# Ledger of designs, part 6: VH-VL binders against q7z443r523to685

Target 1, 163 residues: q7z443r523to685
Amino acid sequence: TSLNMSTHQLTITVNVTSLEKSLIVSIDPDSPLLMTLYLGFQYQPNCTHFHLNITLPKDKVWQKDEEYTWVLNPEHLQHGIGTYYITAVLSERQEGAQQTPSLVSVITAVTQCYYWEIHNQTWSSAGCQVGPQSTILRTQCLCNHLTFFASDFFVVPRTVNVE

## First folded at step 7 (VH-VL)

Design Vc2
Fold by ESMFold2, fold request of step 13:
Structure Vc2 (fold): chain C 163 residues (1-163), chain A 120 residues (1-120), chain B 111 residues (1-111)
Amino acid sequence: as target 1 above (163 residues)
Amino acid sequence: QVQLVQSGGGLVQPGGSLRLSCAASGFTFSSYGMSWVRQAPGKGLEWVSGIRSGGSTYYGDSVKGRFTISRDNAKNTVYLQLNSLRAEDTAMYYCARDRFGGYEDYFDYWGQGTLVTVSS
Amino acid sequence: DIQLTQSPSSVSVSVGERVTIDCKSSQSVLYSSKNYLNWYQQKPGQAPQLLIYWASTRESGVPDRFSGSGSGTDFTLTISSLQAEDAAVYYCQQYYSIPYTFGQGTKLEIK
């Protein structure tokens, strides 16, 4: 998605079809950019009306692919199956930034952690959850037991509106 | 103009402690990250620790658990507390500025360096 | 941890010649079309100075004879017309992942 000098906001629309999977939202600019994201279920959120927010880049990151990734776990999505809106408010140029971003990459995906349940010979998600270091490149699985585990990952459709 | 003025350092026995200071001027200190980089005599550079504008701290493997980075934005100063010092910690210690709140860690300005010598 | 290996470890060349210094990373430092690889110059008795960031972007005030290239795991610093003042040790550094790491350095001497 292209940016220009007057761009101050993006709206991302994504349909959530499962209350058991985590939603991974990546809004990755081509140059450093501060932004605040607001989540809304079935309405467009803003800074005074939202379910949840985050500031990007995240404070506690260890690798570059984590900086502009928002992990929304099932507890964040318990408002229902349906359309979620994410408003990304882009900050004006900050001291320390060397160039103006011209492009942002927006990717949305769903992911879930599983373990092999030996008694039923099937995969189960109980006792495992998607961790905050998950990105579009990898899923962090946090499990409360030592068993065989795996994850799925699916890129999902979204709509991006630039303002 | 951007300046990073270091103080502290000196001679200390193994197991001892020191605190290094780096006073900043010429920029909005609270908007930048800061790092410490050291260089043992005759050796290359080693990143030691960093602190982001939001307060998150990070450490190299060789100093994790022994060194603590902190900042005082009211004094425009970053500190490195060196505890449980070993002979291998003997080095010139530099503070350096990290751009964009510490998310763009190409170190564009460096202090003059302070020498830490760990010897009995 | 990402290991950076520089080559050569030292080089002695004449003023006016072209010099290349390589840096090889144990893992890719590329993300979102940007390489998180920097180059520094450390002259005798001085603190390091930033030359190049994002693999190929020259820092302000750095002479045009310095250039960086490469992507992913293989990077090169080039000095296209060496001057006597360029005698120094050169380091590559990555900030793709914590802990940040430096190459072991390349000593550049004037013949």
Scores: ipSAE 0.601, ipTM 0.830, lowest interface PAE 1.2, mean pLDDT 88
Fold by OpenDDE, look of step 13:
Structure Vc2 (fold): chain C 163 residues (1-163), chain A 120 residues (1-120), chain B 111 residues (1-111)
Amino acid sequence: as target 1 above (163 residues)
Amino acid sequence: QVQLVQSGGGLVQPGGSLRLSCAASGFTFSSYGMSWVRQAPGKGLEWVSGIRSGGSTYYGDSVKGRFTISRDNAKNTVYLQLNSLRAEDTAMYYCARDRFGGYEDYFDYWGQGTLVTVSS
Amino acid sequence: DIQLTQSPSSVSVSVGERVTIDCKSSQSVLYSSKNYLNWYQQKPGQAPQLLIYWASTRESGVPDRFSGSGSGTDFTLTISSLQAEDAAVYYCQQYYSIPYTFGQGTKLEIK
């Protein structure tokens, strides 16, 4: 889904139904943009009231698809099951980026890392977490053990409001 | 007009150190990433190191632990500290500007180059 | 790491002729409908100069006879009508993934 950015902020609404999975938020602008994302639970956050924030694009990345991706692990979503709101506040365009108008695509997904627990004959996520370099294209699994790993991946329906 | 002027380099013995400088002008330096690219005599181009506008640093595997990239925005200068130099580090070193700051890393402007020769 | 392989490694062509240089990447450098692949020209005794970025966008000041094409893993630099001043080494470069990498270069000589 692409949005024409005529305003300086947008709101993403996501229903979280599991506290054991990570939420991946991908905001893909058609040209380089500086933005700050604010996370809120059961309220629309802003720059003065939020649970967590991040500035995109990330300064430390190893691949381009990481720049505008926010990985929210279960520890970041401790507020409970329900509706989370993400407000993105746009800053000035970077020098040299001369594309107009600005289009933004937003994708939200949930994922987790699993390994096969031989003793219990079941998949387990114990000792594993989704890494910060995960994107909608790949899942980075960080585990404190070595075994056969897998991951699930589901696109989460979301609502994007341009304000 | 955009300009990158390099200094430093020279002849050094193996195990020695050098510090390269690249002074920038004609643009908002703090908004752009910078990289160092080297070229051994008669060889191709090799990316050495990069620093984002936000300050994050990256290194090629061949120089990790030995080279350090840094920047001084007040002086509009990017630096490359070369330690524990080896013969294979002998090359022309170029500084280059990242056109879209820390977001896009193609090099639209280059310095004139600085020769580093490591020899006993 | 992403490896870039250029072909040919060297070529000799007459003035006025068409020249094509290929660049193949070990993995796709396409993201968000943009290819993170650049082309540089390096003349003898000079620093490299940017020719093409995003695989097909010509840098300001670059003659129209230079063009870039391709997507994903296969890219081509084309000189429609070679001029004497085009004698140089040409490099492709990806900036999709760290470390940034260059092709080995293609030496273009004028007959």
Scores: ipSAE 0.633, ipTM 0.861, lowest interface PAE 0.7, mean pLDDT 91
Fold by ESMFold2, fold request of step 13:
Structure Vc2 (fold): chain C 163 residues (1-163), chain A 120 residues (1-120), chain B 111 residues (1-111)
Amino acid sequence: as target 1 above (163 residues)
Amino acid sequence: QVQLVQSGGGLVQPGGSLRLSCAASGFTFSSYGMSWVRQAPGKGLEWVSGIRSGGSTYYGDSVKGRFTISRDNAKNTVYLQLNSLRAEDTAMYYCARDRFGGYEDYFDYWGQGTLVTVSS
Amino acid sequence: DIQLTQSPSSVSVSVGERVTIDCKSSQSVLYSSKNYLNWYQQKPGQAPQLLIYWASTRESGVPDRFSGSGSGTDFTLTISSLQAEDAAVYYCQQYYSIPYTFGQGTKLEIK
């Protein structure tokens, strides 16, 4: 496999079926690299036309599974139900990098935080939000009240080759 | 030739402050993270603090709130400000280089060490 | 915090013998098929020197007699034919999770 880092671009498509759940996008390159992700609703984004972007690995992380994780909450996804596109633009080789990656795996998951509402004896998401330290391995729940919490989790793994 | 040259150690009283410096050469400083690791006399190694190329800072539990790491990319220098010093902070302090902007923290180059002694 | 426990705490071994040093992690340091576990050598009066990173990859210039193995929570540094200059204290270190931590060290002495 031949690799041209200055032109590498990957597209990820995600079909969002709920406006209440958070989307977790986890990128797993086989070697460390810098990348920028662009989000578009119903169109393929690029570096000049996008709804949101992020640079990975994230600067403020405490654990290895957080570095290449983008958490998209319902407010980020309020454009509607349907197909979201994510364009990942891979950076050129970085000084200090061990090896140029040949594989990039993508895992997407949806999750939502719940608490047990005692009065109605039911699960509710009111006052709870999926936090930025969430990953495909765990969900951070940030709530404005003190009670018992839980989350659900649904994973859609995909693997792509670096172009 | 990669070099990390440390300065700023010495004797200080409990409750005092000291600033350690680590001057780097032989590599593109702004592309690397930096860490401080200390070793009390006769003891093992303890990671104290780190700073990534993007500016994020991190601290060990024993020093959080008292020590501050910073960097000046124009001077190729990382600093460790030691405040509210205690006797247990007495140690040899090493600066060390992290790779890939501080995301690959296997410390491949180390400074010569700077002794900090906290004594009445 | 991830605690790293080394064994033995010290060992006295003759030149030419095989030596193993173990490092046990309180939590897995494995993510994405990589183990974020390193080994360092520290000779008296010197700063530590990197030997092994990613559990098993030798740093440039490190002799072939040093090798690392293990995964998840259990790791081993092996010196296959001990040389006199290998007398040192050896440390494992993890960088899976902040705060980064070191093992307590293993002192290797030459008989």
Scores: ipSAE 0.575, ipTM 0.803, lowest interface PAE 1.2, mean pLDDT 85
Fold by ESMFold2, look of step 9:
Parts: structure tokens; C-alpha cells; sequence
Structure Vc2 (fold): chain C 163 residues (1-163), chain A 120 residues (1-120), chain B 111 residues (1-111)
């Protein structure tokens, strides 16, 4: 899931099949690079037409695997089941470090937090949500109760186009 | 020419406060992160605090809650406010430049150091 | 927190000899094919100076007798032909996760 970079833009297409799971999008260059991601439902977004955006690397991170990870929770995906497009606009900047990556790694996945509901003897997501420190390596579960927790994680199909 | 010029150290009593300054030149300051690293007399290096270009701040466990890092991009200066000082905070304090907005923390340029002494 | 342990604590060698300094990390510092580990040299009375970043990439202006190797948790700094000006304390440092940490240092002396 690595791409050779030769342009300033790429488009990620992902099909969302559940409105209850969070979408994890990881776009890691092999060298430091600023980028802006734009989200669109059933259209290719750009800097003037999008549902949501984010600048990567994220401002508040504590570990390297968090820097280029976008967490999209169900409220961000409320537009429906179907095809979401993510346009990543990559910037090459002069700041004294190597700025032109040879490869960019793209991974998309869905995840959801669960807890064991003792009375019903089943797993439930009530009172739990996927947190902003979630990455392709781990899911942060933010729950309002002290119980046994778990999460699922599924890598989902996507297509990537380089502009 | 990249330069980091430090000031603001000195002698202070336990429980006191100091403010350290690090003035930068020779690069686009707002595009870099900055860190503070200290070295107690005869001891090794300890990362103290960092600030990213986007404004997020981070602290080592030994100083969290007592020290505050800040930056003034108009003056190309990073600050470290030292509060509730203890004898164990006695050290040479260095400022250092973090590459790529503070996401590549291999400290390529260092200030000359500012001595902080905490003594009764 | 990630702890870095250097060995040896000190070493005394003659000019022209080869020396190695090891750095062991309590957790892997590898992500996305990069090791977030650096080496610094600190000469007496001076601020530290960056030698190597990403475990093995030599900083500009650093002589080629300095090299770094290793991955994950085990790293080595090698000086292939020691010169008198290499007498210093050497530190490894990780920035995989906050808080960033340094090894305790290795003092290199000239016999």
C-alpha cells in the first residue's frame, strides 16, 4: 500500500458500508511533507468544495504513528453509505529538511469500540467512541463507564489516483 | 546563518521563578518547532519541553505543571517560564531547533546555554 | 516513557582506533521504515552537536568516520578511525514518542 509520488495531489476513493464505524485514513510520506485533505461524499472534493478538511501532520500528536492519521467518526460520515472521496493536496516546502518523498503510504480502515454489556451478555457500543489518537496501529476507545472494552479493525478497499 | 541566542538565566531561591529566552535568526522561525533541553552539572541531557509551529506544547514529566513554553513568532523568540523551582532544576538550559514544524526532533542547532541555579 | 541505555559508560582509546557505542531502547522506535533515533556529540564546555539522525543518516558536515546502524531497539554509533578532536560525551536520543529521551551518555577519552 505504497505509492510513488510524482505530483502534488492524489485522490483516495473509499466505499463506506456502515454508518456506525469510524474511518481511519493514514497518508504517510517517507519524508516530512505538509498536506491538506478534503472529504467529499460522492464527488471529488477540492479546496473550495468539501464537507471536511484537515491539515497533516496534525498539530497535537504524541507519537509518530498519529501524525498523518485522519479519524472520521460516524458524525463526520453522516452523509450516507456509499463512496467517499478524499483529495490530498501535498505541499513541497523549503524548511531545511528533505521535502520530496519517494513514496507515500496510504491505508484506510474502519474501526469501532465495544464494551461487554453484563446484563444482556453481549457487546455494545453505547457510551464508547473512537478517539482522536486512533491510528492504523491502535484504536483509542473513549468510554464513559468502567467495563471490559474491545475494538474491531478492518482494512477497507480503496483506490488512489495521482494527479 | 542559523543562530540561537539565549538569555534570562541566573540564581533563584527554591519556589521562585525565572523566564528564559531564546532569540532565533537565519531561518523562517514560524516554520520550525523549538525545544528546551537541560543538563544538570556533571550529568546527562534531559528534554524539558517543546513547542510546535502550530502552537501545541509538550513537557517532560519532571517539569509538567511547573514550566510553560511559549513562542512569539513576530520576535522570532521562544520562552520557557520556570515556576516553583526546586534544587533539582539547577542546570544549563539549552534551546534547540526542531525541524519540520517540530515533527522531526533531531536538534540540528542549539543555543549557547543559560545557567539556572536554584539555591537558598 | 522510552528509556535509552548506552554502553559502555566510558571508553579510553588511542587515536586511529575503532570504537563502538551501543544504545538500547526499551521500546521500538521504528515506524514507517524510519528509526526515530539520533546521536549527539558534546565536547567539553560546548552545547551538544547533532551527528546522526534517523539512526544512520549523517548530518551535513559530519566526517564519514562517524556512522550509525541498527533498527528497532538496538543501535550502534561507530567511529572508524578516532581523531583527537573526537574526545567528547556521546548521547543517543529518541523522538518516536513524547516525552523525548536521551541515553545517559558515553564518555570517550583519548589515551
Amino acid sequence: as target 1 above (163 residues)
Amino acid sequence: QVQLVQSGGGLVQPGGSLRLSCAASGFTFSSYGMSWVRQAPGKGLEWVSGIRSGGSTYYGDSVKGRFTISRDNAKNTVYLQLNSLRAEDTAMYYCARDRFGGYEDYFDYWGQGTLVTVSS
Amino acid sequence: DIQLTQSPSSVSVSVGERVTIDCKSSQSVLYSSKNYLNWYQQKPGQAPQLLIYWASTRESGVPDRFSGSGSGTDFTLTISSLQAEDAAVYYCQQYYSIPYTFGQGTKLEIK
Scores: ipSAE 0.550, ipTM 0.800, lowest interface PAE 1.3, mean pLDDT 86

Design Vc2
Fold by OpenDDE, look of step 12:
Structure Vc2 (fold): chain C 163 residues (1-163), chain A 120 residues (1-120), chain B 111 residues (1-111)
Amino acid sequence: as target 1 above (163 residues)
Amino acid sequence: QVQLVQSGGGLVQPGGSLRLSCAASGFTFSSYGMSWVRQAPGKGLEWVSGIRSGGSTYYGDSVKGRFTISRDNAKNTVYLQLNSLRAEDTAMYYCARDRFGGYEDYFDYWGQGTLVTVSS
Amino acid sequence: DIQLTQSPSSVSVSVGERVTIDCKSSQSVLYSSKNYLNWYQQKPGQAPQLLIYWASTRESGVPDRFSGSGSGTDFTLTISSLQAEDAAVYYCQQYYSIPYTFGQGTKLEIK
């Protein structure tokens, strides 16, 4: 889904139904943009009222698809099951970037890392966490043990309001 | 006009140290990332290190733990500290500007280069 | 790391002739409809100069005879009509992932 970023901010609404999975938020502009994302639970956050924030593009990344991705782990979503709101506030364009209008693609997904528990003959997420380098294209799994790992991935329905 | 002027190269013995400087002008330095690229005599180009506008640093595997990139926005200068130099570090070192100052490091402007020679 | 392999490594061509240089990447450098692949020209005794970025966008001041094409893992730099001043070494470079990497270079000589 692509949106025209002619306005200064947008709000993403995501219904979180599990506190055991991580939320992946991808806000990918067609040209370099500076923006700050604010997370809120059961309210629309802003620059003065939020639970967590991040500035994109990330300054420390190793692959291009990471720079406009926000990984929210269960500890970031500790507020409970329900509706989370993410407000993206556009700051300014980087020097040399394309002129407005800009298109922004927004994708939200949930994921978790699993390993095969041989004794119980089941998949378990114990000791595993989705890493900060995860994107819509790949899941980084950080575990405190060695075993055979896998991950799930589900696109989460969302609504986007442009203001 | 955009200019990158380099200094600090020279001859050094193995195990020695050098500090390279690249002074920038003609643009808002703090908004851009900078990189160092080297070229051994008669060889190709090798990316050595980069620093984002936000200050994050990156290094090629061959120089990790030995080289340090830094910047002084007040002086519009990027530096490369070369420690524990080896013979294979002998090269022309170029500083280059990252066009958008973010992750998109295509190098639209280059310094004139400084020669680093590591020899006994 | 992403490896870039250029072909040929060297070529000698007469003025006015068409020249193509290929660059193959070990993995795709395509993301969000952009190819993070650049081309540089380095003349003897000079620093490299940017020719093409995003695989096909010509840098300002670069003559029209230079063009870039390709997507994903296969890229080509084309000089439609070679001029004497085009004698140089040409490099492709990816900036999709760190560490940034260059091709080994293609030396273009004039016959």
Scores: ipSAE 0.649, ipTM 0.865, lowest interface PAE 0.7, mean pLDDT 92
Fold by ESMFold2, fold request of step 13:
Structure Vc2 (fold): chain C 163 residues (1-163), chain A 120 residues (1-120), chain B 111 residues (1-111)
Amino acid sequence: as target 1 above (163 residues)
Amino acid sequence: QVQLVQSGGGLVQPGGSLRLSCAASGFTFSSYGMSWVRQAPGKGLEWVSGIRSGGSTYYGDSVKGRFTISRDNAKNTVYLQLNSLRAEDTAMYYCARDRFGGYEDYFDYWGQGTLVTVSS
Amino acid sequence: DIQLTQSPSSVSVSVGERVTIDCKSSQSVLYSSKNYLNWYQQKPGQAPQLLIYWASTRESGVPDRFSGSGSGTDFTLTISSLQAEDAAVYYCQQYYSIPYTFGQGTKLEIK
């Protein structure tokens, strides 16, 4: 997705088909860029009307792939299955930046953590959650069990609109 | 003109404490991250701590739990509180500027350095 | 933690000669087409000075004889025509992952 000096926002549309998986949203510019994301269920959100927001890059970050990643757990998606909108509002000026960004990369994916439940000999997600350090490169699993665990990861369709 | 002027430091006994200061000028301090990097005599560079413009703080493994970084944007100053000092903390301490709120950590400006000596 | 290993540890070279310094990372520092690897020069009694960032981008005011190359885990700093004032210790540094780390340094001496 191309940016120019008049680009102030973009809108991501994603269809959520499971209430048990977490949604990973990556909006990664080619140069440093401040942005605020707003989440809406079945409507396009803005700065005064939204379910949830976040500022990117995240303040509590330990690795570069975490900076522009929004982890939306089932608790954040409790509004239902269906179409979610994410409006990203881009900052107009960045002091200390060497270069203005010209491209952003948008990836949306779903992921879920599982553990092997020995008594029932099956995979279960009970007691496991996708953690906030999850990214398109890795899934952080926070489990209350000390047994075998795994995760899945699927890139999902989305639409991106630039204004 | 960007300037980072350090103060503090000196001789302290093991287990003691010191506070280092780094006063900034010539740029919008609140828009930048700041880091501390140290160098033991005759040794290489070690990143010690960083603070982002949003206030989050990070520490190297060797100082975690003993050192505290903080900033006062009204005074354009970053601080490093050194507690429970050990002989191995003896080093020249540099403050350095991190670009883009502390997310682009190629250190473009450095202070003059402040010597900390931990000896009985 | 990402470990950076420089080679050689020390080198003695005549003015006008070409010098290469390597930096090997224990894991990739590449993300989204950018390498989070920097190079610094430190002369005796001075603070380090930034030479190269993003593996190959020269900082303003750094002479053209300094260049950086490489990607992923393998990086090289090249000085194409050594000057007497280039005698210093050179460090690579990564900021892909906290804690940020430096290589152990390469001491460059003039013969």
Scores: ipSAE 0.604, ipTM 0.834, lowest interface PAE 1.1, mean pLDDT 87
Fold by ESMFold2, look of step 7:
Structure Vc2 (fold): chain C 163 residues (1-163), chain A 120 residues (1-120), chain B 111 residues (1-111)
Amino acid sequence: as target 1 above (163 residues)
Amino acid sequence: QVQLVQSGGGLVQPGGSLRLSCAASGFTFSSYGMSWVRQAPGKGLEWVSGIRSGGSTYYGDSVKGRFTISRDNAKNTVYLQLNSLRAEDTAMYYCARDRFGGYEDYFDYWGQGTLVTVSS
Amino acid sequence: DIQLTQSPSSVSVSVGERVTIDCKSSQSVLYSSKNYLNWYQQKPGQAPQLLIYWASTRESGVPDRFSGSGSGTDFTLTISSLQAEDAAVYYCQQYYSIPYTFGQGTKLEIK
C-alpha cells in the first residue's frame, strides 16, 4: 500500500508469529528520502528508546531494490513472538534530492532459507541464514554447505500509521 | 554555476601510475556522489568508479584492484588514483556528478575530460 | 553485470526527419515503477550531456523534440524533428545495479 509521507514519521506494526523466519521490511519512497527506522517489541520506539535501528538508504548496496530494505533475522527478533513496532523518521533533506512531498509504500514479509536433506527426505534450515542483500524481490541464502536450496516468502499483515 | 575542472593526465609507461583530480564548484560538494567515466579513442563510454557522499566506493570490473577513487570534501575535489596502468587504460577520463549522495546516478554535470595515454 | 545493446550503430538522416534509437537491456532495470535508464548526447570533442533520465524524464534545458520511452528491458530515444545541432553520438546508461553500464553508442549524422 502507498501512504502519503508529508509529515516527519510513520509507524509500522507487524505481528511476528514465528521466530524461525526472517522479517523483511521494505519502504519504497517515490522520491529519494533519508530516514532512520527504530524497532520496538510491544512498544512504539523512538530515537531514544528502541531495540535496533537502521538508516536508509543503506550505505553499501549494489542494486536498487536493496536500498530501502531492512532484513531482521531470527536473532534480531528473539524478544518474542508478538507485536513489533517500527517507527520510520525522516532525516534532514540533502541537496540534490528531489524536493517534492513523498508517497511511500510499505511491504512486510517473512522468508526462510531451506536445503533438502536427502537421507531424511525433508527440508531443513540448519546451516542456512537469510542474508543482508535479501529484498522483497529475492532471498539471499547464505549456507555453510553446498546443497540444493530453496526459500519461502510470505507477505504478512501490518498496520501503518502516519504521525 | 556548476563546474567540474579536471587535471592530472598525461603519458605513462605500462605499469606506471597517475592521479587524476576533479575540482568542483557551484554546489554543496559533500551532498553529491561523484563518478569517473572513460572513453578510449574512437570507442564508447565506460563507467570506471564512483564514490558516494558518505564515502562508499565502487569500481568497474576492469579497474577493480588497480584504481582507487577518493574525495576531499574540504577541497571540493574527487581523485582517481590509476595504478598498474595498461595500454587498454588509454582513454579520455571524465568526472561526473551523481545526485542524492550517489544513489541517483544520472550524471547531470561532466568535467572537460583528461587524456591518459599508456604507451611504451 | 547488465549489458545494454543499442541499435542502430549508425544512422544518416536529413534535418526535419524523425529518428529513433533503441536500447535493449540484458536484465530489467525497472524497480518500483521507475526505470533506471538514462540517455546522453555526446557531440564531437565534447563531454557527454544528460538528455533523459528515468527512461522518459527530460533533463532541464533539453528541447522537447527529444523524448524517451520504454520499460523493463526495451527503451527508445526519439528525436521528432531533427536539427543540425543534433549530430552526435547517443548513449543509453543503466544504474539499476553496480557496475553501471553504457550502451555502445549510436552515431547520428546529418545528410
Scores: ipSAE 0.561, ipTM 0.812, lowest interface PAE 1.4, mean pLDDT 86
Fold by OpenDDE, look of step 10:
Structure Vc2 (fold): chain C 163 residues (1-163), chain A 120 residues (1-120), chain B 111 residues (1-111)
Amino acid sequence: as target 1 above (163 residues)
Amino acid sequence: QVQLVQSGGGLVQPGGSLRLSCAASGFTFSSYGMSWVRQAPGKGLEWVSGIRSGGSTYYGDSVKGRFTISRDNAKNTVYLQLNSLRAEDTAMYYCARDRFGGYEDYFDYWGQGTLVTVSS
Amino acid sequence: DIQLTQSPSSVSVSVGERVTIDCKSSQSVLYSSKNYLNWYQQKPGQAPQLLIYWASTRESGVPDRFSGSGSGTDFTLTISSLQAEDAAVYYCQQYYSIPYTFGQGTKLEIK
């Protein structure tokens, strides 16, 4: 989904149905753009009222697709099952960046890391979490044990309101 | 106009240390990432280290634990501290500006280079 | 790490002729419809100079005879009509992944 960013703020609405999965939020601008994301549960957050925030692009990344990705682990989503709101407030473009009208693509997905638990003959996520380097393209799995790992990935329906 | 002027370097024995400096002018230094790229005599280019505008640092595997990149925004200068130098560190070292504020990391302006020679 | 392999390693071409230099990446450097690959020119005794970024965008001041093409893992730098001053070593470079890496270089000589 592409958005024409004629305004300086957008809101992403995501329905979270699991407390065991991580939420991946990808906000991909057409050119370098500074923004701050605010997370709210069952309310639209702003710069003064929010549960969590992050500034994008990330300063510490190893691949380009990480720059505008926010990984929200279960501990970040501890508020419960329901509707989460993410308000993105755009800042001015960095020096040297293109000054053309901004297009922003937003993708939301949920994912989790799994391993095959031999004793129970089932897939388990115990001891595993989705790492901060995860993106829409790949899942980083951080586990406290060594086994065969897999991950699931599901695009989460969302709505985007431009304000 | 954008300028990058390098200083430091020279001849040093193995195990020694040097500090390279790159003074920037003609742009808002604090808004850009900077990198160091080196070139051994008669060889190709090798990315050595980078520092984002936000301060995050990165290093090539060959220099991790030995080299330290830093910046002083008040002085518009990026530094490369070279410790535990080895013969294979012998190279021309270039500082380069990262276009678009340290997130794109292609190098549109380069310093004149500083020669580092590590020899017994 | 992403490895870049250029071909040829060296080439001698007459003035006015077309020159192509290839760069192959060990993995895709494409993201969000942009290829994070650059081309640099380095003349003897000088620092490298940026020619092309995002695989196909010419840097300001670079002559029109230089062009970049390709996507994903395969890229090409083309000089449509070689000039004497184009004698140099050319490098491709990826900035998709840390560590940033360069190709081994292509030495272009004037025949």
Scores: ipSAE 0.642, ipTM 0.861, lowest interface PAE 0.7, mean pLDDT 91

